# VH-VL binders against Large ribosomal subunit protein bL21 (rplU): the designs that were tried, part 30

Target 1, 133 residues: Large ribosomal subunit protein bL21 (rplU), of Prochlorococcus marinus (a2c733)
Amino acid sequence: MAEKPAAKPKAAAAKAEAKDQSDSYAIVEASGQQFWLQPNRYYDLDRLQAAVDDTVTLENVLLIKDGKNDTTVGQPYVKGASVELKVMDHRRGPKIIVYKMRPKKKTRRKNGHRQELTRVMVQSISIDGKALS
Short names: E, the ipSAE of ESMFold2; O, the ipSAE of OpenDDE; V2, 0.75 times the mean of E and O plus 0.25 times the DockQ between their complexes.

## First folded at step 20 (VH-VL)

Design g6d (from g5a with heavy chain E100Q, light chain D50K; framework fv_dargistotug; at its last look DockQ between E and O 0.38; V2 from the best seeds 0.00; counts 0 for: pae O 5.6 > 2)
Fold by OpenDDE, look of step 20:
Parts: C-alpha cells; sequence; structure tokens
Structure g6d (fold): chain C 133 residues (1-133), chain A 120 residues (1-120), chain B 106 residues (1-106)
C-alpha cells in the first residue's frame, strides 16, 4: 500500500505590495481621518468649506518624510509643518446603499447615501516655510 | 450631441505665434474642465495642462510653462491655446479634451485635433 | 510625474483573438487609470475609466482590470475595427499617458 506523497503546499506568492517609493510624503489629519499625502497627487477628502481653486492649508501634520531624510513624527503634530492643497472640485462619492432590517419589527429601510467629497491637489508639503523636494 | 470643434491646421514660421480654438457645443461649457493634449508626429499623447472653465484658472504641465497660454471665452463656449515663439519641436497635433468634474482627469470627449506645423 | 509603461508596444493579432495589453505605473495610482483607443488621423476615444468602468457606448468585449501599479486592458474577441493604438492614462496625479500599444492585423 504505497503512501501517496503529501502535496507540497503551494507557497502563496505574497504579492509584494509595490512600496510606493514616493520620495516625500506627509500624514495629515483632516476631518477626523488620517491621509497619506504626496505632492502633485489628487485626493478625495470629506467636503471642505472652500471654493474651487482655493488654497487650503492643513496644519495637523502627524508625520513628514522628506526624501532620504529622517522621518519627523509629531507629538501630536509636527511643529511648523503644513500641507498646501488646491481645491480642484466638489464631488459626490459613490452611492452606498444602506440596508437596515429590524427583524422583529418587520421594518426594512433601504437608503442611498452619497458622501460629499472635495478633490484636492497637494501642491506642497513644507516644514518651517521650506517646501520639501 | 457633445462636440468639440477645433480650428483648422496652421503653418507657421519659427518665432511666430499661433492661437488654436476649441469650440464646445451640446453641453454646458462651464460644467467641465478643459484640457490640452499634444501629439507630435508618430509619437504618443502628452498632457499639456488644463483650464477651469468656471474660474478661468489654468494649470500647465511641466515643460508647457511660459510660451503656452490657455484662455477662455465663455460667451461662445470656446477654449484657446496660444503658443508664442514657436519652435520646430512644437510641430504636433493639439487636442482639446474635456473632463467631468466628478471624473477629473478622464477625457470623455475630444476635439478633432489641430495640426500646427512649424517650418522655416 | 507618474510614468506609465505599456507592454507590448506592438501587437499582431487576428480577428477573433483575445488581446491583452498591460500598463505599469511607476508608483501606486489606486484605480485612477483610463484606457483610450486612437485610430490613425483621429482623436483618442475613451474606452475605460477608473481601471474597470466601461465608457458608455463602448462594446462589452473591452474590459479593464487592475489596481495600484499593474493594469490590463483586454479585448475578448478582436474585431476589424479594433486595430488601433491603445493608450493607458493615469488620473491620480497630473495626467500622464503610457507610450501606447499598436494593435496590428496579423
Amino acid sequence: as target 1 above (133 residues)
Amino acid sequence: QVQLVQSGSELKKPGASVKVSCKASGYTFTDYWMHWVRQAPGQGLEWMGWINTHSGSPDYAQGFTGRFVFSLDTSVSTAYLQISSLKAEDTAVYYCARSQWELLGYFDYWGQGTLVTVSS
Amino acid sequence: DIQLTQSPSFLSASVGDRVTITCRASQGISSYLAWYQQKPGKAPKLLIYKASTLQSGVPSRFSGSGSGTEFTLTISSLQPEDFATYYCQQANSFPTFGGGTKVEIK
């Protein structure tokens, strides 16, 4: 009775998440959320109270990485750090269907929600008035 | 029907200026961003920049600052690209393209293109 | 600027073939990728946006997939009208295009 050799477990090829080797970035707090921001990139934030084409400055910078330089971590924020954002447009997020069922009450509610968002362009990340390269 | 109609082909000498027009129709002009894209002969597409059709504020890609000017005439739903101090390397087809506010950076409609030839 | 690398640059195929074009971004762009078709002497036409959403009026034989840095355009069954140059374009930053893929008849 020849013992059938145990099938070697196929090593799950860990998809190496391509580390976004962006040279500079900041982690900022906006609208109670943390965002990883890089220069010259678009981001959708919660609706900002700013007009299109306005410049918005975020000062709640939690962390800054300047290229190959050391990472600066704030306590809780990096002093003198700021991120300048250009408001590009105001948009609505995808429609989320919220289905609430109360089994004992035979009540079913289906509501659609669209989050109000603001698309911004990160213009610059700066510390003490000096823009990061 | 949405249409972007550009001005005709241009033949210019080095150092001259050209102004390309892009007339929009079939939609509200100010409800969409206008972009300019260049394509040199036999080459790929190159984004030049955009203009906010509501505010009139332009942004230019790297390499398209100084000699390139985006402008609008909202009364006739027309965007303009002006190129000054033309060089032989500016020989290309220039496209206007729109993007939706909700889909900024995606070009859903294009002009037919305007060939600008710069020759001595 | 975010660089997009398309592969292959040239592809020869026959009518009815399954065609796959890849686009690689130099950095993560989430799902902010579009695909365009350009025929000779014509403006580009939007096929797919947000990596996988088919533009209205585009045939269902076109599909897009991918996220982050790797994206694919697939034509399930190549038609005579599909011989063209295809471009990927990212919209996560200032727009940039791939170098293009020319699909030619075999």
Scores: ipSAE 0.019, ipTM 0.677, lowest interface PAE 5.6, mean pLDDT 88
Fold by ESMFold2, look of step 20:
Structure g6d (fold): chain C 133 residues (1-133), chain A 120 residues (1-120), chain B 106 residues (1-106)
Amino acid sequence: as target 1 above (133 residues)
Amino acid sequence: QVQLVQSGSELKKPGASVKVSCKASGYTFTDYWMHWVRQAPGQGLEWMGWINTHSGSPDYAQGFTGRFVFSLDTSVSTAYLQISSLKAEDTAVYYCARSQWELLGYFDYWGQGTLVTVSS
Amino acid sequence: DIQLTQSPSFLSASVGDRVTITCRASQGISSYLAWYQQKPGKAPKLLIYKASTLQSGVPSRFSGSGSGTEFTLTISSLQPEDFATYYCQQANSFPTFGGGTKVEIK
């Protein structure tokens, strides 16, 4: 062949570079959302009912990749998989101003809204009680 | 104006303890987490850990889980680093630094540093 | 856990030179990287956060780039006040610092 095809070279290169990195992650389902969780990283989730320093275990694990590029895909969940989180803090998110117009009063009302969040640290990703490394 | 003012330098003997203070002003102390960073003479920066200034809950980097204790006095907007059983290799400048929620782990303001010297 | 390797560890340069410092992470950290400047006897000063965002009050001759595992701090035209030690630091997880790059006058 005399010319490289116009196919997706950026997508192929990105996937190849990701496979050359030795890192682990899990994709979990919580509150109807999916989160890509890596060990030793913090994430802001919808408010959890747990105290600071509590450990929370997520078991709805859709996919696990270990640091050696081995991927386990759930159907729908990976059996025996879990992610342990440590609760770091709770807070309300940044204030968002929502204006409500009242035509009968000809006035504007500011209505503040803040999302309730819990920051967690991913302590471990495990399959069958054995942490990935 | 945001300021982090640390206690003065300390000269200690091996086996003693030291308590370094970091007094914050110009912002709401409990809205920002406090971090401690060590720098031995002629060496690079080493993150020691952080403390949640609202709850008082600390987390320590590997290598700092034994003799190093973070604490707070929120009534005077002050964070403390206590080092027990001092060793010669604890000789270093100790910095406090803060980070905001959205940018945790990015240190926008630092204390001036506290030199702790451990010698016989 | 996440190791950062800076290169070079030492750099001799003249006023007006273009200076480039690299930082390599042992695993992907997305864009969660900061750069600091430290002068002798002083606390570090934040220059760049999120790999490429310039901190308020930092001169525009400083710029940052990169993502994933490879990051670069560039000083487009070195000034006398830029002779200092520069550190990269990741904020993807528990923070860690690179070993530093000392920029000295030639």
Scores: ipSAE 0.405, ipTM 0.758, lowest interface PAE 3.2, mean pLDDT 85
ESMFold2 (binder alone), look of step 20: mean pLDDT 94; pTM 0.953

Design g6e (from g5d with heavy chain S31D, light chain D50K; framework fv_dargistotug; at its last look DockQ between E and O 0.34; V2 from the best seeds 0.00; counts 0 for: pae E 2.8 > 2)
Fold by OpenDDE, look of step 20:
Structure g6e (fold): chain C 133 residues (1-133), chain A 120 residues (1-120), chain B 106 residues (1-106)
Amino acid sequence: as target 1 above (133 residues)
Amino acid sequence: QVQLVQSGSELKKPGASVKVSCKASGYTFTDYWMQWVRQAPGQGLEWMGWINTHSGSPDYAQGFTGRFVFSLDTSVSTAYLQISSLKAEDTAVYYCARSEWELLGYFDYWGQGTLVTVSS
Amino acid sequence: DIQLTQSPSFLSASVGDRVTITCRASQGISSYLAWYQQKPGKAPKLLIYKASTLQSGVPSRFSGSGSGTEFTLTISSLQPEDFATYYCQQANSFPTFGGGTKVEIK
């Protein structure tokens, strides 16, 4: 009667709970896309109609998280919420090569596209004129 | 080849001004941001700010406002750092460094550094 | 501002050793971390960007890993030319540097 060797216990991978120090953030709609924005961080948005160094205010705020406070979800937007952005630069994004093949027509088109982007710095996220910490 | 060549070492008295130059070559100057980084003797690296080489718009780190001024001469592909009202604590090596748009905040090429010594 | 804490501040190693340097961010920075090497009297040199992408012309013995708040630079086999000070730097906000790690010969 051959003793079946005891299966070594699978070491439980300690999920390092990343202490989500819940930094304040907002989810905003800009140019038909949703962006996760945090204060004092820069982001590339689609081309904004603003000059460099201008302040742009986004009012289409879908969600706000104020640190450890409850999340405010808009319907569809959070009333009184705004995100202030400083325009840093206007540049063209990386060159994307778009291949269009039409197999039945033996047509191959290779087009290069560069998206016009605006780099912004998030200056503040506010609700009812009060900036989030 | 990409190069950033800075001006030579400076010896200044307290209260004086200094202007450090950073001449770029081997690439399109206006396609890259220019950064300034300070390093005090025996200390770490400190980011001072950047300048948009296309618009000429600077951003300064906290503690580098007022006395520190970034400027450009795009005709000669040169960035400048001016420090006014120099203090002994401004004694450091100052570096210029470039970053591309896609890698803004990553410094792929550096100047050789400029030592500014402020002594009585 | 996002603070970066490097560990250790000093490391003594021999040629051929595996060296590991850690950088901890005070906030989540995704993968927006770079590593630089600085030799005495020289400008820093970019080694790694976006946490793990090796800069062109940097030897493959250098590698970077991590995301969020914890990052690591690894030198798989330390060479004589690798004795230097290493800095982490975050690029998710206005750039900030770690305090540096000096790698010295044992």
Scores: ipSAE 0.472, ipTM 0.812, lowest interface PAE 1.6, mean pLDDT 89
Fold by ESMFold2, look of step 20:
Structure g6e (fold): chain C 133 residues (1-133), chain A 120 residues (1-120), chain B 106 residues (1-106)
Amino acid sequence: as target 1 above (133 residues)
Amino acid sequence: QVQLVQSGSELKKPGASVKVSCKASGYTFTDYWMQWVRQAPGQGLEWMGWINTHSGSPDYAQGFTGRFVFSLDTSVSTAYLQISSLKAEDTAVYYCARSEWELLGYFDYWGQGTLVTVSS
Amino acid sequence: DIQLTQSPSFLSASVGDRVTITCRASQGISSYLAWYQQKPGKAPKLLIYKASTLQSGVPSRFSGSGSGTEFTLTISSLQPEDFATYYCQQANSFPTFGGGTKVEIK
C-alpha cells in the first residue's frame, strides 16, 4: 500500500524564469539604530519627514549582501551604497507603557508613549548607482 | 457591518470605456487601502493594484499600468476602477477588496464582483 | 514580482478526507501568506492569514503552516461545503496569487 507521487511539474509560461532563492539585503544605520532591509519588502520605521510617495534615500549602509555574491562590509559604511525607500503611509503606533525604574531609590515611573511610524517600501539597494536587485 | 457593494454588470464593445464603483460602509473608509482584483472567466485571481484611500495615491501591478485607473470619492466612501480602450481580453469579474493597516495585502472583505463583458 | 506555485492544480477527494494543498514562493516571504476559498459565482473568502492564523468565522478543520518559501493549507476532514477552488496569496510586498487548486468530489 505505497503512496504514489502526487505532484508533477506543469509546463512553464514562455517568459517565466526561476529566480535565485537567496535573500539580498542591506543593513543601514539611522537614528543610532540598525535596520535589516530587503528589496521589495515593507517596513515600519520611525516617522520620516517625507510625504506619501516621496523617495527617501538612506546612505549610512553598514553591510550589503547581494544574493549569490559575497557580503560587502563597510568601514564603517559601504562607499557609494544607498537604499531607496518609497513612503507608503504614516501612522501612530500602539500606546505602550514605559517604566522608568530607579532601583537604588526604589521608585517606578510609568509613562504612556505612542511611536509615530512611517511605512516604506524598499525599492532598491545600490552601490555606485548600480542596483543589486 | 463591513460591506463593499459594487456597481452592476456591464456589456461593452471593444474600444469603449467602463467605470466600476465600489461603495464601502460599516468602517472608516480612509483607514483601509482598497484593492482591485481581476478574474477572467474560468481563470485564477489576479491582483491589479491598490489605492491609498487617504492620499488617493495608486500603485498598479505590472500589466495594469496603462489603461487602468483607480480613483476615489471619499465624500461617499467609494472607490472606482476605470478601464479605457476596452479589449476582449478585459472580459472578467472585477473585485474590490480592503486591507487593514496591520495586515496590508491581506484581503479581509471583498465586494460581490462586477462582470465586465467586452464583445463585438 | 514574487511568483507563487500551487500544487496540485486539481484534486479529487471524498467527504471526510484529509486534504493538503501546497504553495511555493519564488523568494522568501517569511510568514506573509494568505489562503482564500472561492466558490463559483462568489467572491473569495479569506481563510488563513500570516501563514497559520485562522480568520474569524472559519471552521477549525482548516489550518495553515509553513514559512519562507513553502506553505500548506490542510483541511482535516472535508465537508460538502469545502468543494471549491483555493488560492494562496503573498502579502510580503505587492500581492500576487497562486494559480489555484480546484477541489472536487471523487
Scores: ipSAE 0.437, ipTM 0.747, lowest interface PAE 2.8, mean pLDDT 84
ESMFold2 (binder alone), look of step 20: mean pLDDT 94; pTM 0.956

Design g6f (from g2e with light chain Y96P; framework fv_livmoniplimab; at its last look DockQ between E and O 0.12; V2 from the best seeds 0.00; counts 0 for: pae O 7.4 > 2, placed apart)
Fold by ESMFold2, look of step 20:
Structure g6f (fold): chain C 133 residues (1-133), chain A 120 residues (1-120), chain B 107 residues (1-107)
Amino acid sequence: as target 1 above (133 residues)
Amino acid sequence: QVQLVQPGAEVRKPGASVKVSCKASGYTFTSYYIDWVRQAPGQGLEWMGWINPHSGSTDYAQKFQGRVTMTADTSTSTVYVELSSLRSEDTAVYYCARSEWELLGYFDYWGQGTLVTVSS
Amino acid sequence: DIQMTQSPSSLSASVGDRVTITCQASQGISSYLAWYQQKPGQAPKILIYDASSLQSGVPSRFSGSGSGTSFTLTISSLEPEDAATYYCQQANSFPPTFGQGTKVEIK
């Protein structure tokens, strides 16, 4: 079963800039895409091979920004960095453009595009086992 | 017409457990999260956790980890919260509230609350 | 956890007065803020979501504004039925958290 390209999930893949001022975040690479993840927020990613309530660890961390304005850039990955996710649900959705989908944005999803999605909660962003938040 | 129906009151002794129901109607049960929020007499609102009835996944506030369990029965469109090892400080009105799937944390409909009294 | 601080803790105002309640977040929450009204013996009711969006069925005298860390709820002309406690609540990050409330009384 060949993996077909998903509809352009550019909002879920990588934002050109951080959404609103935030203290800490990590940029991770997953499924050939970049995601800007903040602690204690949920995101809809491309379907992950994990069960609901599983913890998924992303280790391909390209950049970590600490809330103290400290930035660590990987070569290509930040050594010892990880992002821990909890799987909340698996669903098919029209798109993954916004990091926080809202009820009023349902009209945007009438476009008829469907992606296999996994909703995750960012549990922690860590370097060498030390959580940033 | 969205409704969340809860029992009116429960009385327990310290050390016991209580299980409060929240029966949903008027919408697709598995399309919304159910959150539990409690309010001690004369106090503010305290979020306890949420459950996704679609997946059964739960997240609890750290204060309640280890004492709280939330479950959903899709066949009856009912969510339950169970709080164990009750103390007098757990006396409160316990609300269930609905949170829209696509933006969690906004509580658009609430049950009328269940008064849980913990006293010897 | 994101701490939400409301001001004032209580106020007393006359019918027809303009009432403003403020809410401060301990860190940026963008516009992910709700306002709730709670009358004695009743469950809270949502008034405002996404900082400034009025919930269906809520009178237009209620409005919300702000972003980042500072938010306001305004009642443009106080009505007797508006006597209640008002709560702000952030929905930006887990866990959702509430302010401690602002009691509004009619004098």
Scores: ipSAE 0.453, ipTM 0.759, lowest interface PAE 2.6, mean pLDDT 84
Fold by OpenDDE, look of step 20:
Structure g6f (fold): chain C 133 residues (1-133), chain A 120 residues (1-120), chain B 107 residues (1-107)
Amino acid sequence: as target 1 above (133 residues)
Amino acid sequence: QVQLVQPGAEVRKPGASVKVSCKASGYTFTSYYIDWVRQAPGQGLEWMGWINPHSGSTDYAQKFQGRVTMTADTSTSTVYVELSSLRSEDTAVYYCARSEWELLGYFDYWGQGTLVTVSS
Amino acid sequence: DIQMTQSPSSLSASVGDRVTITCQASQGISSYLAWYQQKPGQAPKILIYDASSLQSGVPSRFSGSGSGTSFTLTISSLEPEDAATYYCQQANSFPPTFGQGTKVEIK
């Protein structure tokens, strides 16, 4: 009774190591506000004067964290730091209803406001031209 | 009314290519992104990529890079996705979907889907 | 990529029941979450966007809540036509990713 040779164990398909999404982030100043930005994420900023698919570079970087590396804090900005953004779309924020009361005329005005926003994707965070992983 | 119209089912052999069309109507074609999302039988939804019909710019999921090409024809308001080097695992319903202007990243209108079957 | 995990994978409920589906993101996605309904043989249909905003034409019995990493879709009173698979989707990070789906059946 010839022993059937043991089938060679199928090589475990190398689990493509899910590239650890970089824990890198930058704090930037844009439109008078501070934003926590991470690579490959979308953010809504105040309306940018750029076209869809344009690349915009932010240089007012307040802080950079490079993964497990030390945090670099700017005074007031990190020198040589930049964040590259891709303009994805221009959008309107949620409708905000503003009630204004005119005390002298006892009149109430109801106004609707929709903030103009720009959706951007963070392409990269860089220091001195070197992109953070 | 916004409509995205796709062709019927396609059958291909392994190693071949398939090109699926998505004809858009009822809105300004160049003002919205078109995304492609596929769904294997009995499985979930998998994003493939997007195209800006105005600029022709594209972004693809890493999984499909090198095998996928998205194009747009503004004269016919049609977007195309081509997938090459087809495998059995590529058997799925392929959907085109519109990203609404104010809701970038969400899909407000969908094509009816195209079933692509890859079999020897 | 951000992983989206739904719970439960399936449920069965009676007409008039309150149904709750949860979606967990592996990372913070702010409020950039949508919910879709998919019926057999049909394309997905958007129900909720921005975590809690109801899409035009969607019945008010549908609602969404949550922010950050934890989100919930609620059907206040289940109707027979609500039998479907529901998906969450994040729109905060590239690439967009979906939950595995929750199948809702009517008893």
Scores: ipSAE 0.014, ipTM 0.660, lowest interface PAE 7.4, mean pLDDT 87
ESMFold2 (binder alone), look of step 20: mean pLDDT 94; pTM 0.953

## First folded at step 22 (VH-VL; framework fv_dargistotug)

Design g7a (from g6a with heavy chain S31D; at its last fold request DockQ between E and O 0.23; V2 from the best seeds 0.00; counts 0 for: pae E 2.6 > 2, placed apart)
Fold by ESMFold2, fold request of step 23:
Parts: C-alpha cells; sequence; structure tokens
Structure g7a (fold): chain C 133 residues (1-133), chain A 120 residues (1-120), chain B 106 residues (1-106)
C-alpha cells in the first residue's frame, strides 16, 4: 500500500512571477519553504497557531523589492524587515491515507493525514517599521 | 445543482433597515466563500465584501465598513446582508455570489438579485 | 484598490462578427482576471477566470488572453445570445470590477 497524491488546491499567488515594473514584493522563509509575497494578496501557509482575524508578523525576510527601487538582499535576512499577515481561515487539505504494515506482529494500521493550512492576507511589507505598500 | 435564492424586493424609507437573505442549495455551504455585490440602477458592479462561511468572519470593501453587516445561519445554509440607516443612495440590486475556496475572488454562481428601493 | 478600465464602453456588432474587448489594470495583476456576461435584468455569469480558463458550460467561441496589466476577451463569431454587457474583474487582491462593455446589435 502506498501513499497516493491527493487532490491539491489551485496554488495561491506563491508563484515566482514578480515583476520589476512598480511591483513590490518580499521573499520570506516559512516552514522551510520560500514564498514570494505581494501586498494585498492571499496565500496558503502551513497551519499557524493564530486565530482568524489575528495578525501575524514574519521576520525571516530573504529579499525585498520596493517597486522600482533596487532589491535589498538579506544575509540571510534583511535587517528590520517584516511582513504583516492577517489570518483569513484555517483549513485541512485533502485527506490522504498512510498504511503501516507490520507482518511479524500480524497487525495493520490505517492512518489518515491532512496537511493543515492557514490562509493569510498580506497586509504590508515593511523595513524598520516603514510600510512599503 | 447549485442555487442561490435571494429574498424579494424591498421598499424602504430613509433611516430604516433591511435584511436581504441568500439561501444556498446543491453544495456544502461551509466549503465556499460568500460574496456580496451591489449594482445601482443603470450602473456597473461593485464588490461589497465577502464572508468566510466556515468561520463567519467578514471582510468589507472600502466604503462598506459601516452600515453594512454580513452574517450567516449555517443551519439553513443562508447568508444575510443587513443595511442600517438606509439612504436614497442605497437604492440598488444586491447580489450574493459564491467563490470556491481555492478560487477566492472569482464568482462562479450568483443569486437572482434583490432590489432595495429607498425613497421618501 | 486596483482600477480596471474597459475599452470600448459600447460596441455595435452583427451576428458572425469577431468582437474584442480590452481590460487594463492600474497595476500588475499577474493572470488573476475574470470576465462576466450580464444580460438585462439578470445576474452576471462567469465566462473566464485566471485570464484564459473557460468556465464549464461556456461556449468555446469565448476566449481570454493577457497578463500583467493588459487583458482581452474575444468572441470569435458573435451569436444572437451574446448581446449583453461584459465586465472584467480582478482577483489579485480585494476584488474590483471594470466599468463594463455593452455589446448591441448593429
Amino acid sequence: as target 1 above (133 residues)
Amino acid sequence: QVQLVQSGSELKKPGASVKVSCKASGYTFTDYWMQWVRQAPGQGLEWMGWINTHSGSPDYAQGFTGRFVFSLDTSVSTAYLQISSLKAEDTAVYYCARSEWELLGYFDYWGQGTLVTVSS
Amino acid sequence: DIQLTQSPSFLSASVGDRVTITCRASQGISSYLAWYQQKPGKAPKLLIYDASTLQSGVPSRFSGSGSGTEFTLTISSLQPEDFATYYCQQANSWPTFGGGTKVEIK
């Protein structure tokens, strides 16, 4: 028995399609992944502990582009940079089944697994408390 | 078959309140976001905001953060728009529409619309 | 908010014509654009989402293209049931609608 790919949601705007023509964005590190975040756009992240309507601040910012200005690159993180998120929803992804077989003990286990997700809206991208957008 | 059935037309005086209902059927109500859209007579479409049908938390467009309140009764798969302190400028058709969770912000099914007329 | 400008505001055409409607965004919206059709006295109907993806049940004569700030709805061969008002709408952020394009019989 194998773990099969389950249906996945259409990806949020976590695509690497940032434009340098007046578009602002940040690249952040969260849950061992990189996300290209644009202001006023929603994204699905691994479950956060915050409640719906709470704000969450991400500080592991690898890179910031401020519209037409030059890009600021972190080493590894941009000092004083942050991204403020509003929690919109918590959802579980499609259920997948992981079978564990233990023939020596003559037992079988059937475990369900769903990735827990938190949808967030990017409220602002800031350096030293100054919002870029 | 997905359906959104709205309550009937309303004629109101300035200063009154109105509550428009939008009853959903043919799908799992809490798996889809609910949207509200306004269209004044002879004019275009204006997004008013949405409500997360799972949590009950609304988000309102600019200009709709006051007299307009979204709410739900999930036990009867119904969303509500309440407008208080009605003004003549609130005369419009009000639509509910839904979005898939993965396609938030796209409006795949619409109610038939509710005309609210405010006159005095 | 992101402003959407539709062109033209009004279009007169005959059955069988190719019709093109343009939507321009005030800032980049990637491909997060939808098109709706609205007939008089009726609710809007979703035609296209994600700039070019046809909604289920929509005739293949409708197509969408574009990305960034410039988008186009094309009707390859106008049919009698296509006389309506068409709206673009962006979903890159808080939704906004274009001003509409009314397509009438010439």
Scores: ipSAE 0.494, ipTM 0.780, lowest interface PAE 2.6, mean pLDDT 85
Fold by OpenDDE, look of step 22:
Structure g7a (fold): chain C 133 residues (1-133), chain A 120 residues (1-120), chain B 106 residues (1-106)
Amino acid sequence: as target 1 above (133 residues)
Amino acid sequence: QVQLVQSGSELKKPGASVKVSCKASGYTFTDYWMQWVRQAPGQGLEWMGWINTHSGSPDYAQGFTGRFVFSLDTSVSTAYLQISSLKAEDTAVYYCARSEWELLGYFDYWGQGTLVTVSS
Amino acid sequence: DIQLTQSPSFLSASVGDRVTITCRASQGISSYLAWYQQKPGKAPKLLIYDASTLQSGVPSRFSGSGSGTEFTLTISSLQPEDFATYYCQQANSWPTFGGGTKVEIK
């Protein structure tokens, strides 16, 4: 009596329609890190060499998405692309406790580190002087 | 204990000015942003802006520019809201609230509020 | 500015009921949402931040969920002291509040 193979349940791939795809964004390189930035959003970057309320322009834009339009990918950067940032504050991040074990000396060194951060507001993302909507 | 204590209720005529104080205690005043929130009678909460307690730099929400001025006296851990050329529409409870850096601008402690009434 | 729409605006419930309030953002705000409770004649009180993190001293009957554009505050069993107006607030941009939800106890 041949056992009828159990029908594999069709995993209904619920297409989570990522409704969030409509917002413009840029991927930028700053301080050796990549950041995903949207207009009118706050971000914490590594300490910028700018005063509070200064405008800082980032030109190392790796990618731009303009709402429903096609994605522009740079090689390595998108030509003519820039991101304007307003410096909001300079603060120290949360205290991170770093445990360094020295295996040969059985000594544990506990170091506290606080990263210097700059909070910025993304004012605009632009290509060739035209701000993205 | 963290406390924000605001000045008392104000009754003003149209065209007058008012200055609301918010005295902070129980924490390092310059480590937190100070927020201002307005609430008209029977209405919701409206963010007015903030002041950076370290730099003294204010940011104002749209609609709160010109007549509204945020200031500080760090020596007494006090933030101030000045409203000039008062209008009847400025009748509201005004709140100060602190915002922690690590909490990305959430308002964890609030003043008790100051009622400003503008009447002819 | 990012707009927050709360629903419902008014809610009547009995003690012990499960209450659910929703907050919808006009744009994606990740998890940068807070919930506040305001009692009549009092300042707002922070209940939840980062969409789901309970503020210290807040009862465990309060919970938050959601990400992106849709968020929910849940009171698992409504208590008499929970009579209040609840507001959502986003912190990913210039701060904005929802219109509020007044919870009335029957």
Scores: ipSAE 0.590, ipTM 0.845, lowest interface PAE 1.3, mean pLDDT 90
ESMFold2, look of step 22: ipSAE 0.415; ipTM 0.745
ESMFold2 (binder alone), look of step 22: mean pLDDT 93; pTM 0.949
ESMFold2, fold request of step 23: ipSAE 0.428, 0.455; ipTM 0.755, 0.757
ESMFold2 (binder alone), fold request of step 23: mean pLDDT 93, 93, 93; pTM 0.946, 0.951, 0.950
OpenDDE, fold request of step 23: ipSAE 0.225, 0.244, 0.196; ipTM 0.778, 0.770, 0.764

